VH-VL binders against Counting factor-associated protein A (cfaA). Designs and how they scored, part 6

Target 1, 212 residues: Counting factor-associated protein A (cfaA), of Dictyostelium discoideum (Social amoeba) (q54z64)
Amino acid sequence: QFISIQKYDFSGNCKNSSDSASSFEASSESAAICMQNDLLSGIVTNEGVCLIFNEVPTTFIISTKGDYIVRSIYDINDNNCQGGIIENKAIEIDECFVECADDYHGSTYLFSTETSLNYPSNTFMEISYNGECDGQWKTSFNYLQYYIVNKCNVAHEIETHTFSVGCNSTSSWVSEYAGEVCTVEPTVTTSYPIVDNCGDLDNSNFIDYCNI

## First folded at step 1 (VH-VL)

Design v12 (framework fv_navenibart)
Fold by ESMFold2-Fast, scan of step 1:
Structure v12 (fold): chain C 212 residues (1-212), chain A 123 residues (1-123), chain B 107 residues (1-107)
Amino acid sequence: as target 1 above (212 residues)
Amino acid sequence: QVQLVQSGAEVKKPGSSVKVSCKASGGTFSSYAMNWVRQAPGQGLEWIGQIIPIFGTANYNAKFQGRVTITVDKSTTTAYMELSSLRSEDTAVYFCAKGQRWGSYFYYGMDVWGQGTTVTVSS
Amino acid sequence: DIQMTQSPSSLSASVGDRVTITCKASQSISSYVAWYQQKPGKAPKFLIYAASSLQSGVPDRFSGSGSGTDFTLTISSLQPEDFATYFCQQSYSTPYTFGQGTKLEIK
């Protein structure tokens, strides 16, 4: 059984959101909609794998218990999940929710389980191996991370800047845009070759895959 | 478990370029930002720029814009910083450092550091 | 650019003392401050992130506090291995900037 973690576009903020005109409390619940057209990125993992998700400030292990996915959270610098558990979060399977990192930043997530390996099309993927990096990742991967190609993502360090990812069988590229939309000409496009062999099998077992 | 190992000391003439390497091991190389920070003798820390290997995008401190280039070779899990038009004021120890995260969360600093590369610019 | 100003620039203390170092940002940075310890000839060591979160493996005599523009690093009972230079860093926006450092010396 596989666990899918999907990140969707979030159109509010945690500080200034509210559920109604009569509410004085910040709320992002009204924006908790997980539409496939708003999917930006995700992870597919086996249970019990120590994960580092880009844009989550913790290291974690995912497991299942009944109708819940349990995320066991470790210190961000515990790269092998051998330290103490900081927190256990139970998340209902197939529940769309907003998670706020702070008063200003949040993301919409959906956690689900799959009986067979399933990942979206039109993605650039980085795949982590559990053992030998041999190009047969579908039967031996530890976890994979993906970005939907040609979707506009906010660059966290430069809030007024955005980016999109593209790839083909030989290259991946990132196009950066000045401003909050990806509809003008990119200011920079940087290309990289697709890495289909692990560089260091002892410590960094990963490859790239363009799923177009 | 992430470790960063940098290339050895360099002595350069004014006007030349230097390229420092930083090889990463442990963890997933492309999933974190790689930062470059320098420290002149007896002085404080100065941020040069960063790159996230999965995206290939780099951003730089404007002070160095136009003479610094940060790149990665994902197949060797190595980040590079090249600084051109060297001046005596560029004499410093240059560190690479792993960003804790990049994304929607501001809660990060630099949690793993290379040992440093001494660059001396002299006539 | 956000300027980070540390105070004091140097501080003399004895083992067992409570030591406080302050850091002021030129504009509000919420809680996005990290603290580092650096010993001569070594790379900086990550101590605290998000103003008050202690890095794994760092002794609990170290603590951080503050929000907005004013931040503090406290060592509650100074040990011999704590004599070093300490730096604050804002992680709010690029370019990332550091304080000028506080050198903690044996009295």
Scores: ipSAE 0.012, ipTM 0.488, lowest interface PAE 8.7, mean pLDDT 77

Design v13 (framework fv_navenibart)
Fold by ESMFold2-Fast, scan of step 1:
Structure v13 (fold): chain C 212 residues (1-212), chain A 127 residues (1-127), chain B 107 residues (1-107)
Amino acid sequence: as target 1 above (212 residues)
Amino acid sequence: QVQLVQSGAEVKKPGSSVKVSCKASGGTFSSYAMNWVRQAPGQGLEWIGQIIPIFGTANYNAKFQGRVTITVDKSTTTAYMELSSLRSEDTAVYFCARGHTKYYFGSGRTYYGMDVWGQGTTVTVSS
Amino acid sequence: DIQMTQSPSSLSASVGDRVTITCKASQSISSYVAWYQQKPGKAPKFLIYAASSLQSGVPDRFSGSGSGTDFTLTISSLQPEDFATYFCQQSYSTPYTFGQGTKLEIK
């Protein structure tokens, strides 16, 4: 069973959010909308996989318990998720919700479970492996992360900074903008070759896939 | 815990090139940006460029574009900075440093600075 | 390129003093500022990132604040080991640029 985490564009106000919930909720119900046209990025992982994402200096494992997906958070130096749990966060399956970083900045998320591997089209994908990169990534990956190409994203904590991701068969790129919209000329564009064979990367367990 | 160890001091003549190495041990080498920063005697810090080993592409400060090449050897977890057409103004201590990045859902890798530094390599350019 | 200007260039203080160092960016960089401490003959040490986030292992007498163009590093009660040169850095866009440094000297 796969766990899907999808991030959607958030255009609501976090000023009246409750910070006593397991996740912050926007005061406006209309701000908690997970429409396909607003999808920005996502993660697909197998249950029980240790994930390393440095949003804070932590690692986490995702599992299911009843009607909830549980994120168990570990210290960032715990690369096996075998040490002490710092925090458990329970997220209701199939419920759209907003996480607020402050009074004005937030992201909309949807956590779901899937029996088959599903990922959207028009995406740049990074596929992670434990150890060797298997050429049959659809059946042997650790987790995958994707970005909808050419969509404007707000940085997790910063409303005034935006970025977009693009790719083609040979390259991926991230364009960063100094404004709230991606229509000003990018301040920085960083380009990377598509990594489609990780047999040459001794300490890297990733491949890239431009799903256009 | 990652540690960065750099090659030893170099004395070079004007017009020659120098190649400085930076070997990473412990931690995760491939997914973190490796930066090169220099400091001339009595001066401040100047960013030269960076490479993320997993992607293999380097980004350079335009001031050094055409004279600098940053590469990695993933099998030895070593980053290299080669600076050509050396001038007396290139006399400095050259540091390698690991980028401190945070990964946010959707934003990819966000760069916040440099958390682990090599000990520095003194490069002296004189006739 | 984004220019980072520190003030003052040097500062004399006594142990126990509250010390404030400022850093100004030539354009808005939101909170993409890091602060470093450098002692003579050594590599810089990472203190603060994202303008106000304290790096693990750094004493809580160090704090950072600011957004946009104006940033500050504060040491609430100066200790003998804090006499060093301090640098700010913007991580908003390449080329990454540093302030010229503030040398904190014993009074």
Scores: ipSAE 0.005, ipTM 0.447, lowest interface PAE 10.4, mean pLDDT 77

Design v2 (framework fv_navenibart)
Fold by ESMFold2-Fast, scan of step 1:
Structure v2 (fold): chain C 212 residues (1-212), chain A 125 residues (1-125), chain B 107 residues (1-107)
Amino acid sequence: as target 1 above (212 residues)
Amino acid sequence: QVQLVQSGAEVKKPGSSVKVSCKASGGTFSSYAMNWVRQAPGQGLEWIGQIIPIFGTANYNAKFQGRVTITVDKSTTTAYMELSSLRSEDTAVYFCARGRYYGSGSYYKYGMDVWGQGTTVTVSS
Amino acid sequence: DIQMTQSPSSLSASVGDRVTITCKASQSISSYVAWYQQKPGKAPKFLIYAASSLQSGVPDRFSGSGSGTDFTLTISSLQPEDFATYFCQQSYSTPYTFGQGTKLEIK
């Protein structure tokens, strides 16, 4: 079986303020909404794979226990999950929840299990292999991460920036926008070639797949 | 287990340009910010700028704005820093260093966890 | 730009001593502080992030504390291999800035 992690658009704040800008801390359930048309990105993984979310960098392993998915969290610099577990977080299967990146920004997530490989259409995907990969990645991948093309994503470092991802058979691109919204005209667009064969991009083999 | 390997030492004339490379292996390159930091002989660390490969966007320290360009070749997982109009004051060891771009709670507040070995750049007449 | 003022600039101590290095930010930076160790001729090594979180593989004699503007790195029982220069760094806002370093000499 596979574990699916889906990230949805988030509207709200993680910080409680005297202006009542958000009640999400006291009732995170009231801010959680996972509608298919708000899907931004996701991961599909096998159990026991060491994962890093790039939007919310946490090193973890996912497993199932009873009616829960358990996320075992490791030090973020432990990229192979061989060290001590810092925390085990139980996540209810098929329950939408909010996770905060900081006091002002968060993302909405849905964790689910699947017996067959499922991923949405109109996506740019990065597919990971750990030592073995071939042309039939659907049966041999370690995990995959996807972005819904042409969806506005929030980038949080110092200033709030937004970006969208696009691709075709030969290239992927990221369009950056000033401020909190993806305007019609991006400020910068950067293109990358599609890695269409299994290459040694790092210590794990990765390939790109434009699914449009 | 990300490793960063930098290009070799350079000796340059004043007014010329230098381009230093930083190749990543052993991890996911595009999910991190790649920073450039220099250290002049006997001095402290000075941040030059960063690139976020997933966005292709570079941010520069104002001190170097207009002279520095940071780029990335995602297909080879290699970041580059090009510094133009070199002066003797640019003599330093130049490091690339990986930083976390996104965070979750306490993990948001990362420094630079993996460093290249450094590239010595000497500017002399 | 946020200025990081590190103290002392140099320190001599004996093996087994408790050593404290301080870093002060010119404005509140919450807990966005990292600490690095640099040995002569080598790249800096990541020690601590988020002011107080110890990097995996770093000996537990190292610890960090502080929030806002005042931050501290402590080595509880100094060892010979701890001879190095230590730097603090703020990651609150670009340009990222470092303290000037504290050179630790083993007596």
Scores: ipSAE 0.012, ipTM 0.448, lowest interface PAE 8.7, mean pLDDT 76

Design v3 (framework fv_navenibart)
Fold by ESMFold2-Fast, scan of step 1:
Structure v3 (fold): chain C 212 residues (1-212), chain A 122 residues (1-122), chain B 107 residues (1-107)
Amino acid sequence: as target 1 above (212 residues)
Amino acid sequence: QVQLVQSGAEVKKPGSSVKVSCKASGGTFSSYAMNWVRQAPGQGLEWIGQIIPIFGTANYNAKFQGRVTITVDKSTTTAYMELSSLRSEDTAVYFCARSRGYSSGWYGMDVWGQGTTVTVSS
Amino acid sequence: DIQMTQSPSSLSASVGDRVTITCKASQSISSYVAWYQQKPGKAPKFLIYAASSLQSGVPDRFSGSGSGTDFTLTISSLQPEDFATYFCQQSYSTPYTFGQGTKLEIK
């Protein structure tokens, strides 16, 4: 079973909101609220995979328990998720929720599950796997991250700056904008070759995939 | 088998600018960050900044803000660091080094360039 | 900015000795510490990440420990090629900062 985390465009107001409070709490109706907005990016991971991200001071596993997706958090020194669980955080499946960076900027997220691998078209994808790079990522991946091509995203480090991602069969690129919208000329565009074989990364392999 | 190859040594006058290149070969860089670190003669290591291509963002040490620009070339795997208004205190070996971005944790800087010596003399 | 302070600044040891180098952060940084080895005229070499995880290809005589503010690099049995300068680095927040270095010398 696969767990999907989708980030949707959020053009609302976060004034007086807390990071721990959900803006949307109804079941399937809650998911529909997220889906009224443009999908910007997402992550798909296998259930039970030990995940390490540089933005999180811990390691964690995502799994399902009844109607919930549960993130089990482990000590940062536990790179295999074999030690004791420090904390379990549960989010209801198909619940739409908002995470606020400040009073006027935020992101809308939907957590869901699928029995088959599902990802959207018109995306640039980076795919992570721990085994041999044999070109069969659909059966060996740990997780994948995608960006919808030509959609405006808020930059992680600078909330007043935005970016968009593009790709073709041979290259991917990121265009940056000095503002809250991607309608002006980009200040910089960075391009990289598509890597569709192997990329070693501390005992993990990565490949790029332009899904146009 | 990822390798970083930097441009050659530079000798500059105070007040000028220097642009150092770092060409990557092998592997993928879309999910990595490229860092610039300097070391003055007999001194320790000092982080200048990084660029994270997948998020389109550069982040600079405040000490260098306004004097440094880190970029990556369109259609190449080459990162650049440009430092302006050079002073004698900017004499150092400048290294590029890759680190993992947002998808494998805080692995540190695992691949380093050979270094570029920049000498600023008055 | 987070300050990283190493001790000692220099250390003399013999082949076969057990050597310990410490690193102290000015605030809690969880386990966001890496260790590097640098030989004269060379770029730093990555040894350890996440305070205690050994980088692939690094000999198992190297180990790291610690969390919060106090961190340690240990070399269990010195080899001739281990005489170098060692640096700790925090990756908890930018700007990333390094310790001042510990020079490991013969004798």
Scores: ipSAE 0.013, ipTM 0.457, lowest interface PAE 7.4, mean pLDDT 76

Design v4 (framework fv_navenibart)
Fold by ESMFold2-Fast, scan of step 1:
Structure v4 (fold): chain C 212 residues (1-212), chain A 124 residues (1-124), chain B 107 residues (1-107)
Amino acid sequence: as target 1 above (212 residues)
Amino acid sequence: QVQLVQSGAEVKKPGSSVKVSCKASGGTFSSYAMNWVRQAPGQGLEWIGQIIPIFGTANYNAKFQGRVTITVDKSTTTAYMELSSLRSEDTAVYFCARKGYYDSSGYRYYMDVWGQGTTVTVSS
Amino acid sequence: DIQMTQSPSSLSASVGDRVTITCKASQSISSYVAWYQQKPGKAPKFLIYAASSLQSGVPDRFSGSGSGTDFTLTISSLQPEDFATYFCQQSYSTPYTFGQGTKLEIK
């Protein structure tokens, strides 16, 4: 079973919310909505696998228990998730919620489960492995993440730019914008070749996929 | 456990360039920014710049602008920092450190995993 | 640029002591402060984030507090392994800046 984590645009304020969560937990009591038009990016991962993400300093297993997705957190030195569980974090399945970075900036999230691998169209995707890069990524990936092309994304830091992502069969690019909206001319556009063959280099642990 | 492994020590002459590598293992390159921080002998920590690997977008501390270039090779999950026009004042230990940018909250705003450091000595 | 100033620059203490290190930002940075421990020859170790949140695996004798411009790191009962240099860092805006460090020495 697959777990889908979707990030949606959030334009509200997080003033007077509880301290920011250190995991995928709601940090704001504001009503959240997860409209498909507001989808910005997402992650799809396998259930029950010991995961090492670059964005967390611990290892963890994501599993389901009743109506919840549970992240079981293990010691930073436990690469196999076989030691004692340090903490369990629970998020209600199919419940839209807000996570706040500061008093102004936040993101809206939706956690769901899927029996079959599903990901949206019009996306730039990076498919990742936790070891050797396999040729058949749909059956052997660690996780994948995607950005909806041509959508405005707010960087996680209070002073950083907004950006949008684009791609075609040979290249991906990011356009960065001054300020909080992507309606002005971009200040920088950076392009990179699509990396679409795991066999090209030893120790490669990802491939790119432009899904448009 | 995510690890950042840096290249070995370098001894350089004034006016030359140095290129330090930082290889990420035990995870992916795509969900974080890679930061470079240096520490001169007996001194504090100084931020040089960062790159977001999935986009190749870099930004730099103005103090180093024009002398530093941060790049990434996504296929080998390796970030590089190249510093040119070296001076004796550039003698330092250079660290790479990750910081989240995607779906970040709480601790992900901070440099939570660090490389072991690369000593760069600029002599003469 | 935001300047981070630590006090004291060094202090001597004995095992079992309560020690407090202060960090002051040149402008309000809300709670975007982290604390790091560095032992000689090693990379900095992440201790505290968001001014007061303890990183997983860090002993509970460490605590942080503060908001705006004034921040503190407290070690409630000093242990032998705690003798190190401590740095505060603001994550509010680039360029990210660190305090000058506080060297904690055995008496």
Scores: ipSAE 0.000, ipTM 0.471, lowest interface PAE 11.3, mean pLDDT 77

Design v5 (from v1 with heavy chain H99G R100G G101P Y102R W103Y Y106G; framework fv_navenibart)
Fold by ESMFold2-Fast, scan of step 1:
Structure v5 (fold): chain C 212 residues (1-212), chain A 120 residues (1-120), chain B 107 residues (1-107)
Amino acid sequence: as target 1 above (212 residues)
Amino acid sequence: QVQLVQSGAEVKKPGSSVKVSCKASGGTFSSYAMNWVRQAPGQGLEWIGQIIPIFGTANYNAKFQGRVTITVDKSTTTAYMELSSLRSEDTAVYFCARGGPRYYYGMDVWGQGTTVTVSS
Amino acid sequence: DIQMTQSPSSLSASVGDRVTITCKASQSISSYVAWYQQKPGKAPKFLIYAASSLQSGVPDRFSGSGSGTDFTLTISSLQPEDFATYFCQQSYSTPYTFGQGTKLEIK
């Protein structure tokens, strides 16, 4: 069983939410609220994997318990989930969840379970292997993280800056914009080679995939 | 507050390779690009390349393309730079530094440096 | 590749002086310039980002200005601990490039 975490564009504000607080609707209609916004990125993982969200600087492990997905939250500087658990947050499967980084910036997440590996098209994906990297990621991955190509994302450290991700079979790129929208000329574009073979990186269990 | 701690000094023969490590502690590792920069004795700073841990992909200065490999181990929060086919002109102090192009700022945290001497 | 050219290459000054170092990019880089201080035997220290934003903990006698192709680092009243080499860096595109450095020496 796979756990799917989808990040949607955030259209509200977090001023009335505490640092650790979250608001959910328990009904299946809660998922539809997230889906009214653009899907920006996501993670597909197995249970027990230590995960880091860059836009909300939290480190967590997720697991399932009955009808709930449980996030065990660690200090943002604990990248291995080996320290003390700060908080356990249980959310019902298919709930729309708001996580706030500060009073004005946040992200909307949808947590769900899948019996089969599923990921969207038009994505750039980073794939982590579960153990030795063997070149066959679909049967042995630890987790995968994807970005929807050509969607505008808010840079979490500077509220007025945005970025978009693109890729093809040989390269990926990040275009950054000095503003709240990605419709102007980018101020910088950085390109990276696609690492699609486990032998390309020593001591790293990551590969890339451009799913266009 | 994040700190970057690098491996110790190395003395290598021409034609060999060297692998330098950079361990992050006290800060978030995956949210930042990790850069490698060198400085030859009495000279300025030269950017070698970077890795963005969230993507797992590295980007290199064309001068080093084919000789350098930058990798990351997220489980130990450690970045590595391996430079092969060493020449005497590769003698330098090698720094790792946190930062990157996706934010409107420079490299804000630096390792202490690793001296690599290439001599016969 | 974007070339960053600093002037002067070296500068002699006295404590209390106002010091200005300039950096010129070979093409427009908006405000994507950082400044660093390096003392002998040490790693560079981050001073300024986005051409004019002072890093937390850096004394306010340091300031930066400029946009496009021409950038300036100013020290308003030089202190003994400020004698060092200063570097500019563009973060506009890879490969990132540094100026050749300006060595600030006691007069």
Scores: ipSAE 0.013, ipTM 0.476, lowest interface PAE 7.2, mean pLDDT 76

Design v6 (framework fv_navenibart)
Fold by ESMFold2-Fast, scan of step 1:
Structure v6 (fold): chain C 212 residues (1-212), chain A 122 residues (1-122), chain B 107 residues (1-107)
Amino acid sequence: as target 1 above (212 residues)
Amino acid sequence: QVQLVQSGAEVKKPGSSVKVSCKASGGTFSSYAMNWVRQAPGQGLEWIGQIIPIFGTANYNAKFQGRVTITVDKSTTTAYMELSSLRSEDTAVYFCATGKWLRSYYYGMDVWGQGTTVTVSS
Amino acid sequence: DIQMTQSPSSLSASVGDRVTITCKASQSISSYVAWYQQKPGKAPKFLIYAASSLQSGVPDRFSGSGSGTDFTLTISSLQPEDFATYFCQQSYSTPYTFGQGTKLEIK
C-alpha cells in the first residue's frame, strides 16, 4: 500500500479567513477543490518513511490509522525525524483541504492511499532508494516526488518566488522567477543530466525519471 | 542553527581527482544553497559553485566548468565537491558554506565549514 | 563577471580608531553586498548582508553603507579582536565574486 500526497494550485482566497494563515481550515465560502488540471506536484511513499518535501519547511512521517492518514511533523532542524514531534495532523483520506501561507497565497492538498503504484504523466520524478539501488525502482523504492512539467509553483520557503520544472530524456531543469508569476523571464535556469542509475551521482540515493 | 563539518586534509598528485565532503547537522534544508569556495595560500576567496538541494540543481563558476561536480546526498545531509585533473594551482583550502536566503534573494554565506586543505604536489 | 575591487589592500590602525574600507563593483549591484571577516587559519565570518544589515551576534561598531557600485564597511571604534582581513562579496549574480581583501594591521 502506497500513500499519495498531491499538491494543487489554490484558486481560493485566504484574505478573508478568520483563522490564522498558517493553520487554515477551508471555510464554507471557499470550499477546497482538487481538480486534476490544477495539480502541481506530489509524493508517493510507503508508510513510516521520513520525508523532506521540497516545498515544505518541515520534515514528517506519514502513517495510516482507520480512515485517516496521520502526518507527524518534526522540527525543521531534525532531518531524520528522530527529534521531537511538533504536531500530529490527522487528514481524512480523500479529503481535499487548503493550507495558507499568508492572506493571498495557499495550496490545496489531497492525501490518498493506493494499492498499486500510480503517478501522473508529463512529470519529472525524483525517486529515492533506501539500500540497494538496482534499477528496479517500480518495485523497490523508498519514496518518489514529482512535478508536473511547465506548471508555475510557489516556493513556500521563499513565498514570493516561483519556479517551473522541465525535462526531456537527457536533461531536467528548474527555471526560477523573481516574481509571483512565471510569465516574466526567469532569473536563473539550472540544468542537470537525467540520473538514471544511482552510481551516476556519487553518494546519491536518488534517480531521475522524465515521464513525458 | 546549522553546523558544517568537512572531511580531512588531502595530498594529491597532479592529474588526479579529489572529493571533499561537507556534512550538515542541525537543519540545513532544501531552502538553502550549499556553496563551495576556495582560498589558495595567502590569497583571496574564489567561488567554485553552488547546489540548491531541490532537485539537486547546481551552478558552477565557468572557470571550473568541466572539472568540478557538486552533489548532495539528501538522506545523509552531505554535500560533495569533486575536482578533477588537479594542478599545482588547485592547492588551496576548500570551504563549504550555506547561503542566506530571504524571498527570492540571495544575501551571502552565513554558515561555514572549517575548511579542507588540499595540497597538489608530486 | 562582476569585478569587486577593494581599497586599500592593507591599512594600519590603532585601537579606538575609526576605520573605513571601500569596495567598488564593476556594474550596479543594487544593495547585494556582503562583508566577511577572516582571521588567520579560520573560515570567514559573516558580518553584513544587503549592504547595511548587521548579522545577528556581530558587534554594533560594525556598519555598512552604499548602493549601486560604491560600498563601505566602517568600524567605529577599533578593538583588538578586529585585526583581521576583510572581504566584500557581491550576491547579485553568479558567479559570485569577492574583493581581493583588506588586511587590517596594528599600527
Scores: ipSAE 0.000, ipTM 0.426, lowest interface PAE 12.8, mean pLDDT 77

Design v7 (framework fv_navenibart)
Fold by ESMFold2-Fast, scan of step 1:
Structure v7 (fold): chain C 212 residues (1-212), chain A 124 residues (1-124), chain B 107 residues (1-107)
Amino acid sequence: as target 1 above (212 residues)
Amino acid sequence: QVQLVQSGAEVKKPGSSVKVSCKASGGTFSSYAMNWVRQAPGQGLEWIGQIIPIFGTANYNAKFQGRVTITVDKSTTTAYMELSSLRSEDTAVYFCARVKYSSSPRWYYGMDVWGQGTTVTVSS
Amino acid sequence: DIQMTQSPSSLSASVGDRVTITCKASQSISSYVAWYQQKPGKAPKFLIYAASSLQSGVPDRFSGSGSGTDFTLTISSLQPEDFATYFCQQSYSTPYTFGQGTKLEIK
């Protein structure tokens, strides 16, 4: 069984509620909308495996329990996910919700389960193997992460910047834009070769796949 | 413009603790990893550890494990590094820096915004 | 831990020169290398990430290249403000590690 995590464009506000104890509570959660044409990126992972994400210094297990997906975050010192839990979060299956990074920046998410491997077309994909990369990624991947090509995303590093992703059979690229929209000429475009051989990255092997 | 402002210089005795602050302003705080790096006089840069404020998750260089603690106060957008059991070899300039990591498909890392540094002198 | 070794430790050059600084990782780190410039008494300044991507606002005379274990920072036409110490950093895995630095001095 696979768990699908989808990230959608979010145009609302993550302002703290006057009744909330935390400014990072998703006060705009009731306005969450997960429409397919607003899909920006996603992750597909196997249930119950320990995941190492290169973008954060933590390890994860994602599992199902009744009507919930449980995301368990572990200290990076425990790369087998057997020890100290930093956070346990129960997430309703097939329920659209907002997760806020701060008072103004958030993302809309949908967590779902699938019995067969599903991923969208028109995507650039990064596919992870936890151990040996065997070339048959559909039967042996650990997790995969995808980005819808030519969609405008908010840049995590710079508040006033956005980005879009493109790829072809030999290259992927990220175009960065000044400001909140991707409709003006990009300020910078950075190109990367498609990695179709296993590359070592923090004890994980990755390959790239341009699915367009 | 994103800015990191650190607390002032400290003079400490061996065996004591020091707590350095790093206040972020003018940009996104909780979405960035905040790193601490030190530089002893005439030496290179040495990574101490990092925290992701949104999770409160910190990890440390094994050299400092057990005597360093990195924390955040989200309400004041301030990160802290506390180093205990100070030795003379801990005399250094301590920098906070945020990590440039991308929501883009290829994660790339670099410390794009740095604090001005806090001089910590350990002497008897 | 991944060791980063820079060559040379110091380099003398004149304004207008092309300058090359190299950095070698003790194991393959793909393209996860950043480069920094540091002037005396100042915090490091971010120049390059992902081995070859120029940080916004950095002059285009700076460029980076390399993958795997061998990386290079190039300054195509040295300016007076470029005399500084340069550091490479691997961002492949924690603990993040830096090269020892290359001091670029006026000849």
Scores: ipSAE 0.012, ipTM 0.520, lowest interface PAE 8.7, mean pLDDT 77

